# VH-VL binders against Protein TIC 22, chloroplastic (TIC22): the designs that were tried, part 4

Target 1, 202 residues: Protein TIC 22, chloroplastic (TIC22), of Pisum sativum (Garden pea) (Lathyrus oleraceus) (q9zst9)
Amino acid sequence: ATLTPNHVAKSLAGTSVYTVSNSDNEFVLMSDAEGAKSIGLLCFRQEDAEAFLAQVRSRKKEFRGGAKVVPITLDQVYMLKVEGIAFRFLPDPVQIKNALELRAANRGSFDGVPVFQSDLLVVKKKNKRYCPVYFSKEDLEYELSKVSRSSKGVGVSQHIMVGSFEDVLKKMELSEKSSGWEDLVFIPPGKKHSQHMQEVIA
Below, E stands for the ipSAE of ESMFold2; O stands for the ipSAE of OpenDDE; V2 stands for 0.75 times the mean of E and O plus 0.25 times the DockQ between their complexes.

## First folded at step 1 (VH-VL)

Design t2 (framework fv_teclistamab)
Fold by ESMFold2-Fast, scan of step 1:
Structure t2 (fold): chain C 202 residues (1-202), chain A 122 residues (1-122), chain B 108 residues (1-108)
Amino acid sequence: as target 1 above (202 residues)
Amino acid sequence: QLQLQESGPGLVKPSETLSLTCTVSGGSISSGSYYWGWIRQPPGKGLEWIGSIYYSGSTYYNPSLKSRVTISVDTSKNQFSLKLSSVTAADTAVYYCARLKYDFWSGSFDYWGQGTLVTVSS
Amino acid sequence: SYVLTQPPSVSVAPGQTARITCGGNNIGSKSVHWYQQPPGQAPVVVVYDDSDRPSGIPERFSGSNSGNTATLTISRVEAGDEAVYYCQVWDSSSDHVVFGGGTKLTVL
């Protein structure tokens, strides 16, 4: 009744996140707040993973010489999560700022990884619809500027919806075929919509 | 604290245009991830969404009412307005304005005006 | 167009649990919101995004949403809970806000 794990993973293909591995190519894990679980840390920015590596090296000598920052794609992360491995995401601070600006929240913070979408960007190919979801607000704004100019339309929407990546994944996992959630495609930061769709969909 | 207040004529003649304004106080129409909407309720019946607008002017309308509805926003006055043309007795209802907080295919109306009764009668 | 189906009425004794259902095709993949409308008053959101409560709404109000049915559950019902309750979704395929027909809760 739900979308298959392979379908959800395919929607996540091409987006790199960064983790720290030791000299044996094992993930460097951290304990949860209760100290009961081992959790992998995944950074959306390479520099954040490098900062974490530097901190780990300053605390433990065994990580010097062989520990390194390793990229891993979100589809690989998702399949590992399906197999029972727990991860915690560290979002891009720029995108946290963007999400808070859109919500105009004077109190509180954004929980989770910000993602952005617009109803103006629905791609139709053959008998299928594709709804791009962006990890970068700036990337979405660039595509919207193209649509606004080309349509020369008086009815062009200027809104951008913001949500949590974790909540979107949950809704995809709970959805059935033809619900519309199967149409989502996540766009890697810094990548054009058309370029990514060409690589993933065709 | 955020408040919404409907205003406009309580009586409209058949075939004329129903015109209402919602004044927002305690918050800006231009802030946040919000649409501003109109919902109506005929006496003794349920809620019916009319349409919603983003402060940029982008609108969504109920397909059953789309040919007769126009919603507009005036950010300088912190107001948004509804015009419903060619009214009939079936348009008699309490009209509410409300704020729609949206987040990925989701939108809940978190603040409502008190509602204003509009009667369509000759 | 997408349709939400609610029972027209539900009766419950004070202190008991009331369950109000909202039926819709694949509603579990949508976010469901619940509004309480006391007689002569504007609606108030009591549950949003399936199960979240706004500040000021008692813990007695809870929600769930799976498959083809969403449910508003009101525990330890009080006379002051008498109202018409509406469910609501955003149908992304038609860009349409859809309300259920409403359920009148009577506390006997």
Scores: ipSAE 0.005, ipTM 0.488, lowest interface PAE 11.7, mean pLDDT 81

Design t3 (framework fv_teclistamab)
Fold by ESMFold2-Fast, scan of step 1:
Structure t3 (fold): chain C 202 residues (1-202), chain A 121 residues (1-121), chain B 108 residues (1-108)
Amino acid sequence: as target 1 above (202 residues)
Amino acid sequence: QLQLQESGPGLVKPSETLSLTCTVSGGSISSGSYYWGWIRQPPGKGLEWIGSIYYSGSTYYNPSLKSRVTISVDTSKNQFSLKLSSVTAADTAVYYCARQGRYFDWLFDYWGQGTLVTVSS
Amino acid sequence: SYVLTQPPSVSVAPGQTARITCGGNNIGSKSVHWYQQPPGQAPVVVVYDDSDRPSGIPERFSGSNSGNTATLTISRVEAGDEAVYYCQVWDSSSDHVVFGGGTKLTVL
């Protein structure tokens, strides 16, 4: 509540997700489990959105000849969510596997979009502290490999924590400015934090 | 082409756990478009849904079986599995695995050939 | 719990039209799928989302769904259509996939 929607949105800038739009550039919605609400599907992999489009096209004639996969950034998604539009995320299955392995053994389920963070990685830029949160475990491991070389050791994965993107957003929304939650920045898959930070805080 | 194959013991003793695996070939279990489900059919009876799983590990279970059923997914092997605990003769059935559409109101569009599991001492 | 009711059997002569009903409270508000199960085989989708056909299913198979009754219609029935037919819905109130009891179609 004390972090503004604009602050939360800015922490999400630069990460693309994929959805399906019709010929009028409107989202193709699906029913939730209750069948009572229309929700938008957002895929972290373009190929998953293309599979959704192919399924809809094969079964609904109205989507033939005009529907397409479109990218949308998470900051735009967040602002639409603030306006009351419901979304469901489809995470990258590689990251689901990574999250389950980090939970000590591949057991149970993981609900939501996995995100990864380490207390060993804090970035200072423009005299401000940033705590990067990664959508890709491999990206975080790469950054931590530089720290582990300096420490002359291994065990980098022991310092990686996993959480749900949806839970992290909820905690940010409930936090006060001095809580530390304002320091979070989400790193798009395939980007180093240094590359991303140039675009976000230039 | 997409194929689903059930495998596991065809005979289970009463009170033990029934364990089956479905191997998916010709397509990825890590598709966001599909759930993966188990359906059973006792001899001479109708179809009964057991439960469904999404590649994230999220599940739906038949309320009548929920206390005894666990479905799990192994994306690295492109497989999903069923465990049904504390079995009785009433659990004797042909067990099918199937692909279940997420966008088409839970349609089962591809089925395995089914495997008979007999519960007997 | 939500229940789908099908007649246990329907008999038709070759070339005639078979109609298999699926009764459910306010079923017209739900999407109904129909499966054909030939003797000793796994079920196959013949109609989905009330009235759509998968690729490879003849136009002789059609469906409708309104009010409290969904209907699978098979025109110009052939001997090869002999099977048990099941209707299916998702009941959102109980998070449950519901199958009808099945209707055995006999081609005389």
Scores: ipSAE 0.000, ipTM 0.445, lowest interface PAE 18.9, mean pLDDT 81

Design t5 (framework fv_teclistamab)
Fold by ESMFold2-Fast, scan of step 1:
Parts: sequence; structure tokens; C-alpha cells
Structure t5 (fold): chain C 202 residues (1-202), chain A 120 residues (1-120), chain B 108 residues (1-108)
Amino acid sequence: as target 1 above (202 residues)
Amino acid sequence: QLQLQESGPGLVKPSETLSLTCTVSGGSISSGSYYWGWIRQPPGKGLEWIGSIYYSGSTYYNPSLKSRVTISVDTSKNQFSLKLSSVTAADTAVYYCARGKWLPTAFDIWGQGTLVTVSS
Amino acid sequence: SYVLTQPPSVSVAPGQTARITCGGNNIGSKSVHWYQQPPGQAPVVVVYDDSDRPSGIPERFSGSNSGNTATLTISRVEAGDEAVYYCQVWDSSSDHVVFGGGTKLTVL
């Protein structure tokens, strides 16, 4: 049996992203790259959503009085996606830079929202295993500096794996129980994993 | 029409845990767009948000109460519950449960409230 | 922590306009909601998202939000409007629902 939508949503608790809504609390949708589908834009930085709202207001009169930037959590986003609403994420450019540096790639682009993991971080609580996934490389590096006994802070990047958030979600959705994918918990930017894990698990 | 109803003991002793349940009727707690919250009001004072939960179990708590608060959901019973530990006389209040579509959306449906007195 | 400031009381004669303010640092960047609480009753939302009204709330209730002040305006005030009014926002920096201290509207 595969993981339920509720399980996946729970792993996303606590991370706020920013979108633009109209006066009726409906998402302001944009056309995808091919113009075929209406897509909601979700920004990891509030200022990026504010910039998008300003662009929309400069072009369309109907948005000048009623449209606003609204925070929404990733668990809510995921359930709206399950209900059929399509979204595109705009990642934090600092984390794009971090992902490219870890890959040592000369491409200059990263597809998707960067997330960071380490095989050195596994939390066991209440007879269950939890594997934190970070939206911020800096947050993961901080936690790794605390668990490395012999080489604290030295070579920590060798234990950091980078992936795309969208690919990780897809793999969670397709995985069966006991695959290890059910153990993932996403850590909001700026939060210590111990703090967030207490909030999600308790 | 969707309705919310609080239930639980009206009297709790100091240092014990306050436990309340909110029953949702006329609609599903498993709605994909709604958070379910607890708000309290001490006699003669203002409204204070305690926390909110999504039916998947995701929670947000008032930072000043976070160390003492647990909110949980039981989708099979269409209920969500509040536990507030280590209570004192300052926790005497009318406790409301309420629904809000998204954070930061307004709480559009409220229960009638239940008075909980903390006294020995 | 983020704080919303309301005057403790406002008095108005029947048929006149009452204005209840809600002060907060850069509150104009947030969505403000207003609740009416008659004595002994649960709160009822009267204005949400700065200026929208729920179905069933009279058009004489309106709201605005700009800069550091949000305002609930009640036109043609009736005796039945006597209640405590609360403003509320979501503070995204602390993931916190914040209520104002409440304003008692007295219809004299």
C-alpha cells in the first residue's frame, strides 16, 4: 500500500509559502509555459509574491483594490493539489545557489525547489524513525555541526545530499510502507529541527 | 448548516490538565481548506487564540501557551480536542472552538463556548 | 510579539456613525478581521479581509485598512449594535493569530 495524502500533508506541516489571492480568498492563477493550464504561483519569499502582485496590478485594473499577498502552509497547498489545483513554486534564490554549489554544476540552473538531507541525521522518537528534509542548507549545516564528534564543522558538506522538493514528493506518493520514504519530515526555513519535530510529532 | 459544539469538564483543579472536545456537525472536519481552532476568553477580558489544527494533524500554537498546549483531531468522530496542562487560576475562561478557511482567514463559525473554572 | 491596539470604549448616539480603530505596526500589509460579541454570546464575524462582509451582515458595517490603522465603521447605529468589537490578524513572522483588546460600543 502507498502513503496516504494525509501522511504526505502531515510531513509538510509548518512551512509557509506566499501566494496572491483576490478579495474572495481565491488564488490568482497564471497560465503555464504553454498557456494550456491555470496555475497558482507559490513563493518561498514574501517579497517575491509582493513583486508578482505589483506586476499583476500594473497590468490589470481588477487587482488594484482587492488582491493581496497571503501566506499558506505547504500541508494546505498539498491538499489543494490533491483536489486538482495546480501550483508552481518559486524557490529562494539563496537555496538555488547552495544547490548548484553542492552539485559542483556549471549549468547555472536548478530545476525545482532545493531540499537538503543528510544520512547523519535520523531522529528516533516514540519508537518511530524520522528523517528531516531541509528547505535551508544553512539550517542543516547547523544541526550537523552539533552531531559530528571528531570533525565538527569540517567536511560537513560531504554528508549533504541535494534534491528537488517536487521529486521527493513524487517519490513519497509512489512509495510503499517500510520503504523509508514515510519517515520524511520537512523542516521550515529558519527553524531548528528539534523545535519543529517537537511541534509535528508531539 | 455546519455547527460546532464544545464539551468537557467545567471545573479543573490547579496543576491538572484541562481537556475539551469540539464536535463538528453538518459538515466534514476532513475538508481540505479549513483549520479548526481554539480561542479563550477570561471573564471580563478579551479574546486569546490558543491554537489551530488541520485534519491531517498539522498544528499552530500561540507561542505564549505552546509548552502547555496539545490540539488533536479525530476524523472518524468528526471531532477535535484541546489539552492544556499545568493549569492555574489564570486559565479560567470561556473556551470557544471555531473554523477558519486558511491562516490568515477569519473564523467564520464559532461554538457557543464553555466556561472552565480552575479552582481547588 | 505583535500587538493590536484598540480604544477600550466608543460611545455613539442612535442613527450616527461609530468608528472603531485597530492600530498595529504596518497593519495595512495584513488582512484584518472584525468580530462582534454581544453580552453573553459567542463572537460573530462582521467584516473579514479588511472590507468584506459575510452573508447576513448589514451593509452599514464596513472596514478599511491602511498604513498602521484599520477601522471598522458602523453607519446608522442601532441599539442592537451595542457589543464588544475585536479586530484580529495573522502575524506570519510568529505564526500567531493576534486579537486586539476589544472596544465596547455603547449606544447612548
Scores: ipSAE 0.007, ipTM 0.501, lowest interface PAE 11.1, mean pLDDT 82

Design t6 (framework fv_teclistamab; at its last look DockQ between E and O 0.02; V2 from the best seeds 0.00; counts 0 for: pae E 8.9 > 2, placed apart)
Fold by OpenDDE, look of step 2:
Structure t6 (fold): chain C 202 residues (1-202), chain A 122 residues (1-122), chain B 108 residues (1-108)
Amino acid sequence: as target 1 above (202 residues)
Amino acid sequence: QLQLQESGPGLVKPSETLSLTCTVSGGSISSGSYYWGWIRQPPGKGLEWIGSIYYSGSTYYNPSLKSRVTISVDTSKNQFSLKLSSVTAADTAVYYCARHPRGFLEWSFDPWGQGTLVTVSS
Amino acid sequence: SYVLTQPPSVSVAPGQTARITCGGNNIGSKSVHWYQQPPGQAPVVVVYDDSDRPSGIPERFSGSNSGNTATLTISRVEAGDEAVYYCQVWDSSSDHVVFGGGTKLTVL
């Protein structure tokens, strides 16, 4: 049996992203490159959403009044996705840079939202395995500093895996139970690992 | 250019609560790359970290002050605040707000506010 | 608790090199940051992550960190360098910031 949407959503709990809504609290959607499908833009940084809002206001007069930046949690976003709404994420440029640095091959670009993880940070509680996945390399490095012999992060990079959030979600959706994908827990940026894990396990 | 400015009363009575606000200009506190911290310096003495807050509300506190300290953030006002309860003369200091990056290697403070003197006196 | 130890004062003649030390148990395994605080002013970072220098800080300022001692080196000292200098680390074990006691640099 594959992971349920609710399970995937639960793993995403606590992480906020930002988008632009109109006066009716509806997401401002953009047309895809082909103009056939409406896509919601989600930003990992509020400032990026604000920039987007400014653009929307400049391009669409109807949004000059009432449009605003609104936060939404990733679990909510995921449920909307399940309902058929398409989204595009705008990642933190800093994390894109981090992801590119960790890659062996300089591809010049990173597609998607970077996520970082390490086997060294796997937690077991009550015979259940939890694998934290970070949206911030810095957050991961902070946690690694507590468990790794390398306090300055030199050489710690070898223990960091980087992937695309979008790819990870797809894999989770396609995975079977007991495959290990059900163990993933996404850590909100800036949130203490221990605190979030306690909340998730509770 | 990012600037931080402390504000609040310069005089607080013993046993009362010290309250300060840091106003950030030239940038957003809702940046995912930074924490916002408070540091104090008693007259003629060294620097002491009080605590730091992320725009989402996540906090770190100095263990010695944790029981008396509350740091909060108001993203709508681009401000974050410090409350220190049950103050004594020992809490007399110049209080600074400052920014520091997230992560283990990046806990350096830059920039700093100009600081504000808070005197605890009856 | 983790403790950083600095000499209370260092004196140097103009044009000479000042060295300010910061001692801590296995401090070489930590990232050390240095701040300059002129009299009556707020601190300013002059060296971060042991040896990195912010933009706008003169090349005269350099840092090193190994073993149990971090060192801030100020070459070709100027009168304007007179200040109190603080070292600082993040202690990951206790999740708190630690400052040294500060070193007053006097330019003779």
Scores: ipSAE 0.017, ipTM 0.585, lowest interface PAE 8.1, mean pLDDT 88
Fold by ESMFold2, look of step 2:
Structure t6 (fold): chain C 202 residues (1-202), chain A 122 residues (1-122), chain B 108 residues (1-108)
Amino acid sequence: as target 1 above (202 residues)
Amino acid sequence: QLQLQESGPGLVKPSETLSLTCTVSGGSISSGSYYWGWIRQPPGKGLEWIGSIYYSGSTYYNPSLKSRVTISVDTSKNQFSLKLSSVTAADTAVYYCARHPRGFLEWSFDPWGQGTLVTVSS
Amino acid sequence: SYVLTQPPSVSVAPGQTARITCGGNNIGSKSVHWYQQPPGQAPVVVVYDDSDRPSGIPERFSGSNSGNTATLTISRVEAGDEAVYYCQVWDSSSDHVVFGGGTKLTVL
């Protein structure tokens, strides 16, 4: 059996992204380059959503007085995706830079939203192992420095692998139980993994 | 650029131990991002993963070979090695070393060594 | 133990499209890698993580993976594409590397 949408959504709890809504709290959609699809823009940085708001206001007078930047959690975004709503992420450019620094030159460019993991960091709770996946490389480095006693931060990046959030979600949606994909938990930027695990696993 | 090169005896007698070394150049074996693996290919046959090692010394073995295989690493020489005990003619193969990613996202072998033929014969 | 199944051979005329399949139970949940092995040479990765190409691999090489089948597609086949092609996964449930049996591509 595959993992349920609720299981995938629960793994995403607590991480906020930002978008623009109208006065009825409906998300403002944009057309793709060909004008064929309506796509919601979801920004990992609030300031990028604020720039998008300014652009929306300049294009359409109907949005000038009512449109606002609003947060939405990734578990809510995931459930909207399950319902067939299309959206596009705008990643934090610091994390894109971090991802490019981790890729070998012969592996090409990085596409999508970066996520970070280390084999050295496994969390056990209720006699079960969980693999934390971070949206912030810096948060992962901090946790690794506590595990790697002989490293003061310079060597910890060697223990970090990078991947695409979109690809990880696809593999989770297609996985069977006992495949290892059910053990992932996503850690919000700026949150300690122990606190987050208490909120989502307990 | 990163290169891998196998070395060791090309002929081993039955019941003895096959020993090979892989030398890594143009990069460090002490990478947190990669495993270092051994793959073999009998003449005219397919590829079989033997096992992999992380630079800390942690190993992963093919279950079908696990009872006879030892993989080790020497970070000071930038090398890792394979020992396969109690060999038979069925262990005649080209032996490759190769690097592959560690973690949940990338598990592809790149680069590969040139390979070395080991013949088990009396 | 996890098993990957490939056809033993595929024959294609020059300029046509070759499709090489790799079958496995729920292989769509796994990241599939493809290797080209010309005669007498070490394998070289041509597609990784289902559909990505390493630097230097032409766009003629593409991959897909869904359900129980992954496919390597080689468009505009050339004589130089003649080789054995292997699929491979990392089986995360057992932490083991699995290769398919290989498919010999013959260019007629």
Scores: ipSAE 0.012, ipTM 0.554, lowest interface PAE 8.9, mean pLDDT 81
Fold by ESMFold2-Fast, scan of step 1:
Structure t6 (fold): chain C 202 residues (1-202), chain A 122 residues (1-122), chain B 108 residues (1-108)
Amino acid sequence: as target 1 above (202 residues)
Amino acid sequence: QLQLQESGPGLVKPSETLSLTCTVSGGSISSGSYYWGWIRQPPGKGLEWIGSIYYSGSTYYNPSLKSRVTISVDTSKNQFSLKLSSVTAADTAVYYCARHPRGFLEWSFDPWGQGTLVTVSS
Amino acid sequence: SYVLTQPPSVSVAPGQTARITCGGNNIGSKSVHWYQQPPGQAPVVVVYDDSDRPSGIPERFSGSNSGNTATLTISRVEAGDEAVYYCQVWDSSSDHVVFGGGTKLTVL
């Protein structure tokens, strides 16, 4: 059996992203590049969502009457995607820069939300294994600095793997139980994995 | 430009150890988020992965070959090497070295060396 | 052990579209990479991570991956596209790089 939507959603609990809602607390949707579909915009930085709201208010009067930036957690976003709502993520540009530095120029552009992982960092809680995935490279580097054999300089970054959040989610959804994908837990920016796992893992 | 070049004997006797070195130029073996690997191709046949190494010494080996394979890295020379023990005629192949990222999903090999033919014959 | 299955050969006329398949159990849950190997040369990656192209690879090369089949599509085929094409995945359950058997593309 493949992983359930509830399992995938649980791995995403606690990470806030930011969107724009109208006065009725409904998401403001945009047309995609083809003009055929309605897409919600989700920003990893609150200031990016505030900038988007300000730009939209300059164009459309309907956004001036109580439209606001609201946080939504990634587990809630994922359940809305399961229900058929399409979203586009706007990643933190600092993390895009980090991903490009790790992957090298010959791979071209980086598409999607960067996520970071290290095979040196596995967490055991009770009799289960968990593999933290970070939205912030700096957070992962901090955790790796605690490993007694790791360098505090360039060597720490050499143990970091990078991927696209959207691709990781898609592969996780398609994976069977016991594949190892069920072990992933996404760590909110600015939070230690130990704190996060106490809150989301029973 | 990053380039990889294989070197080593083109002829190895049965039961002996096949030894090859890959020299990396135009980039550092200890920089970036990359593994360095060996892939072989017997004449007229397909590609077979042998193994990969990270500059820290961490390795992945093909389960079918793991008892005979050792890959090592020498960061001071910007090189990594393959040793394959107890060779037979079945080990006759073109041997390639290549690089791949340390990605969640992406284990694509780029660039590849030009390849070196190793013949196992008495 | 995980196995990838490719047809041994595909023939196409110049200017037409060639499709090379790579079959694997639940291959859509894995990332597929495609290599072009002209006779006597080292392989070159033409598509990575299911559908991305490295710099320098023409847009005529595209990929898809869903369910049990990944496909490399080469549109407007040219004589210079004649080569053996290999698909490849990383099987995380066995820590193994798996290659398909290769498909020889012949341009008539």
Scores: ipSAE 0.143, ipTM 0.690, lowest interface PAE 5.4, mean pLDDT 84
ESMFold2 (binder alone), look of step 2: mean pLDDT 93; pTM 0.947

Design t7 (framework fv_teclistamab)
Fold by ESMFold2-Fast, scan of step 1:
Structure t7 (fold): chain C 202 residues (1-202), chain A 121 residues (1-121), chain B 108 residues (1-108)
Amino acid sequence: as target 1 above (202 residues)
Amino acid sequence: QLQLQESGPGLVKPSETLSLTCTVSGGSISSGSYYWGWIRQPPGKGLEWIGSIYYSGSTYYNPSLKSRVTISVDTSKNQFSLKLSSVTAADTAVYYCARQEYDILTGFDYWGQGTLVTVSS
Amino acid sequence: SYVLTQPPSVSVAPGQTARITCGGNNIGSKSVHWYQQPPGQAPVVVVYDDSDRPSGIPERFSGSNSGNTATLTISRVEAGDEAVYYCQVWDSSSDHVVFGGGTKLTVL
């Protein structure tokens, strides 16, 4: 009835995030503020992972000799989450600003990783409907610019919806087949949906 | 019924610009779900994609033809057009207009009947 | 540039199964579309997105796509199936719609 973990993972293929590994190629897990939990940190920007690596090296001498920043794809992350490993995402601050601007400029904070979608962008491939979900508002705006302009200078209005990545994943996990949630595909920053779908849908 | 009709001169002189129009009826070019394309076929040869356009004016062109080709839309007339400059005898072909459903990744689901363009003096 | 390779011709007896191949590097990762072009007519799509049939296309037409080869299969071939068949993909690296060279199906 509900979507399988493998189906959810496939929707996440091709998006890289950055984490820190030790010299044995194992994830560096950090304690929460209470010291009670081990949590992996996943950064959408490589620079943020490098800052975390510097912090890890200053705190734990065990990691000074071989800890490194490594890329990992979101489908791999999701399967590790299914196996019980806890992660915390550190989103791109530019996308946080974009999410706040779309909802209200004066809103205090945004919880989670911002994602953007539009009902004007639906792709049919391999006899299935796909609804692109973007990690970058700028990427979605580029695609929508094709819709908003006409040869006579009269455009179609843009329509962008904002959500949190974590909430979208939870809704996919709880959804039954034929609900429409199986149609989602996450678009890596910097890619067009046409290019991404060509690469990941076999 | 959706129908596509090619129109334009059947004879073009070498070095001139080949100009064709595709008229769409029974459907709107202004649909945000479709690309509109040109495909050609020289006599006795295979199909060659020329380019595709979204109703906003965004285009994709065959890299081998990109320096010579321009595709444009006229949403008020429900038409899109092809201009191919500096033609030679190698440009003699049947020219088809066609629709792509949803995205540039999808196939061409409706085709015009095709129009023969001969390049000769 | 990305290239799709088709055999120039395939011959089958009526009632037999024809298989037309379309070779391309890692073509299994792409959506393949197949067109039938009868003599003197515009192409018509017979299989899209690897294996799906448009409304009105007989069940005798089917497709598959894996690895480096996509295949159009026509079972219980009829004389009316004589046509040139083309495969087509989108090449994301060059933003290019690529057609195969075409395969002429002859029913002997």
Scores: ipSAE 0.000, ipTM 0.459, lowest interface PAE 16.6, mean pLDDT 81

Design t8 (framework fv_teclistamab)
Fold by ESMFold2-Fast, scan of step 1:
Structure t8 (fold): chain C 202 residues (1-202), chain A 121 residues (1-121), chain B 108 residues (1-108)
Amino acid sequence: as target 1 above (202 residues)
Amino acid sequence: QLQLQESGPGLVKPSETLSLTCTVSGGSISSGSYYWGWIRQPPGKGLEWIGSIYYSGSTYYNPSLKSRVTISVDTSKNQFSLKLSSVTAADTAVYYCARHEGYDYLWFDPWGQGTLVTVSS
Amino acid sequence: SYVLTQPPSVSVAPGQTARITCGGNNIGSKSVHWYQQPPGQAPVVVVYDDSDRPSGIPERFSGSNSGNTATLTISRVEAGDEAVYYCQVWDSSSDHVVFGGGTKLTVL
């Protein structure tokens, strides 16, 4: 059997993204590019959500005063997605730049939310395997610097793989247990994996 | 249940290229942070690591074999393959494929059942 | 290049404790993994990361690693434990997977 939605959601616990809610604490939805669906906007930076709120307030008077930027965790977002609510992510531009730099010769746009993994970074805790996936390249590089000092290995950046969060999530959804995808844990920006895993793993 | 199975010719002539394929079932070769490796064992001797590949195509090779070894991955077939060029009688061995992780977590589990390759004229 | 040294053989009576050593310079700073290879079969990991066991491996298999010696300990040995045992490390300085030469465990 494939991974359950609850398992996938647990791998996303603790990462906050930012959305706009109205005075009734409901998501402010926008039309997708084709105008066919109502989509929630989720920003990895709070200032991007605040800019969106300002834009909405300038166009719709009902959002003045009562509308606000609210944090929501990715596990909550995922469960809402499972229930049929569509979302669009607005990634951190710094991480878009990082993803494009890692692609080196291919300098086009990056589609989706960049995430970073390393074949050199696996954590074992309570006889379980965890493979950290980072939303911040800098956070992963910091952790890998510790591995390089003890083992030395090869150049650390050669072991960083960049992918899209949306693609990783889709692969998790389609994968069987014991495939290795059940071992992924997403690390919030600004956190060490040891700190995050201690908070998430009871 | 994740299973690995080796396949390929059991006889190779000296100076030719040894070619083996490992088929992965019960799991995806492109999932998680796993490497897929080849280990060999000459008759009556110990284990020798040949090399490993990540699904992205990144490889590690045994320094003593590096000039003769190529490991490749085919994610669409859920397979990875070994080519060892310019073989001699010293390359006669049981060849195993296995899964592992990097660094301190580099241990092999699971293993294929192994396939004997004899290098003989 | 890094080298792991194992005794070629160890003999033990049923019910006794077998200890198989793996020597390496400063091996205590590395993670050691142990494989059991019964005659004519593929190796199976019995201890990994110095002292952890895969699911399905009996509790009588244990490991330790400090200084220049890692040890696989098999308590209450059974006839079915007869096999060649290999230790293994990753040597980061050469990007090399290093196996010991193997120790044949004989149960008398």
Scores: ipSAE 0.000, ipTM 0.486, lowest interface PAE 13.0, mean pLDDT 82

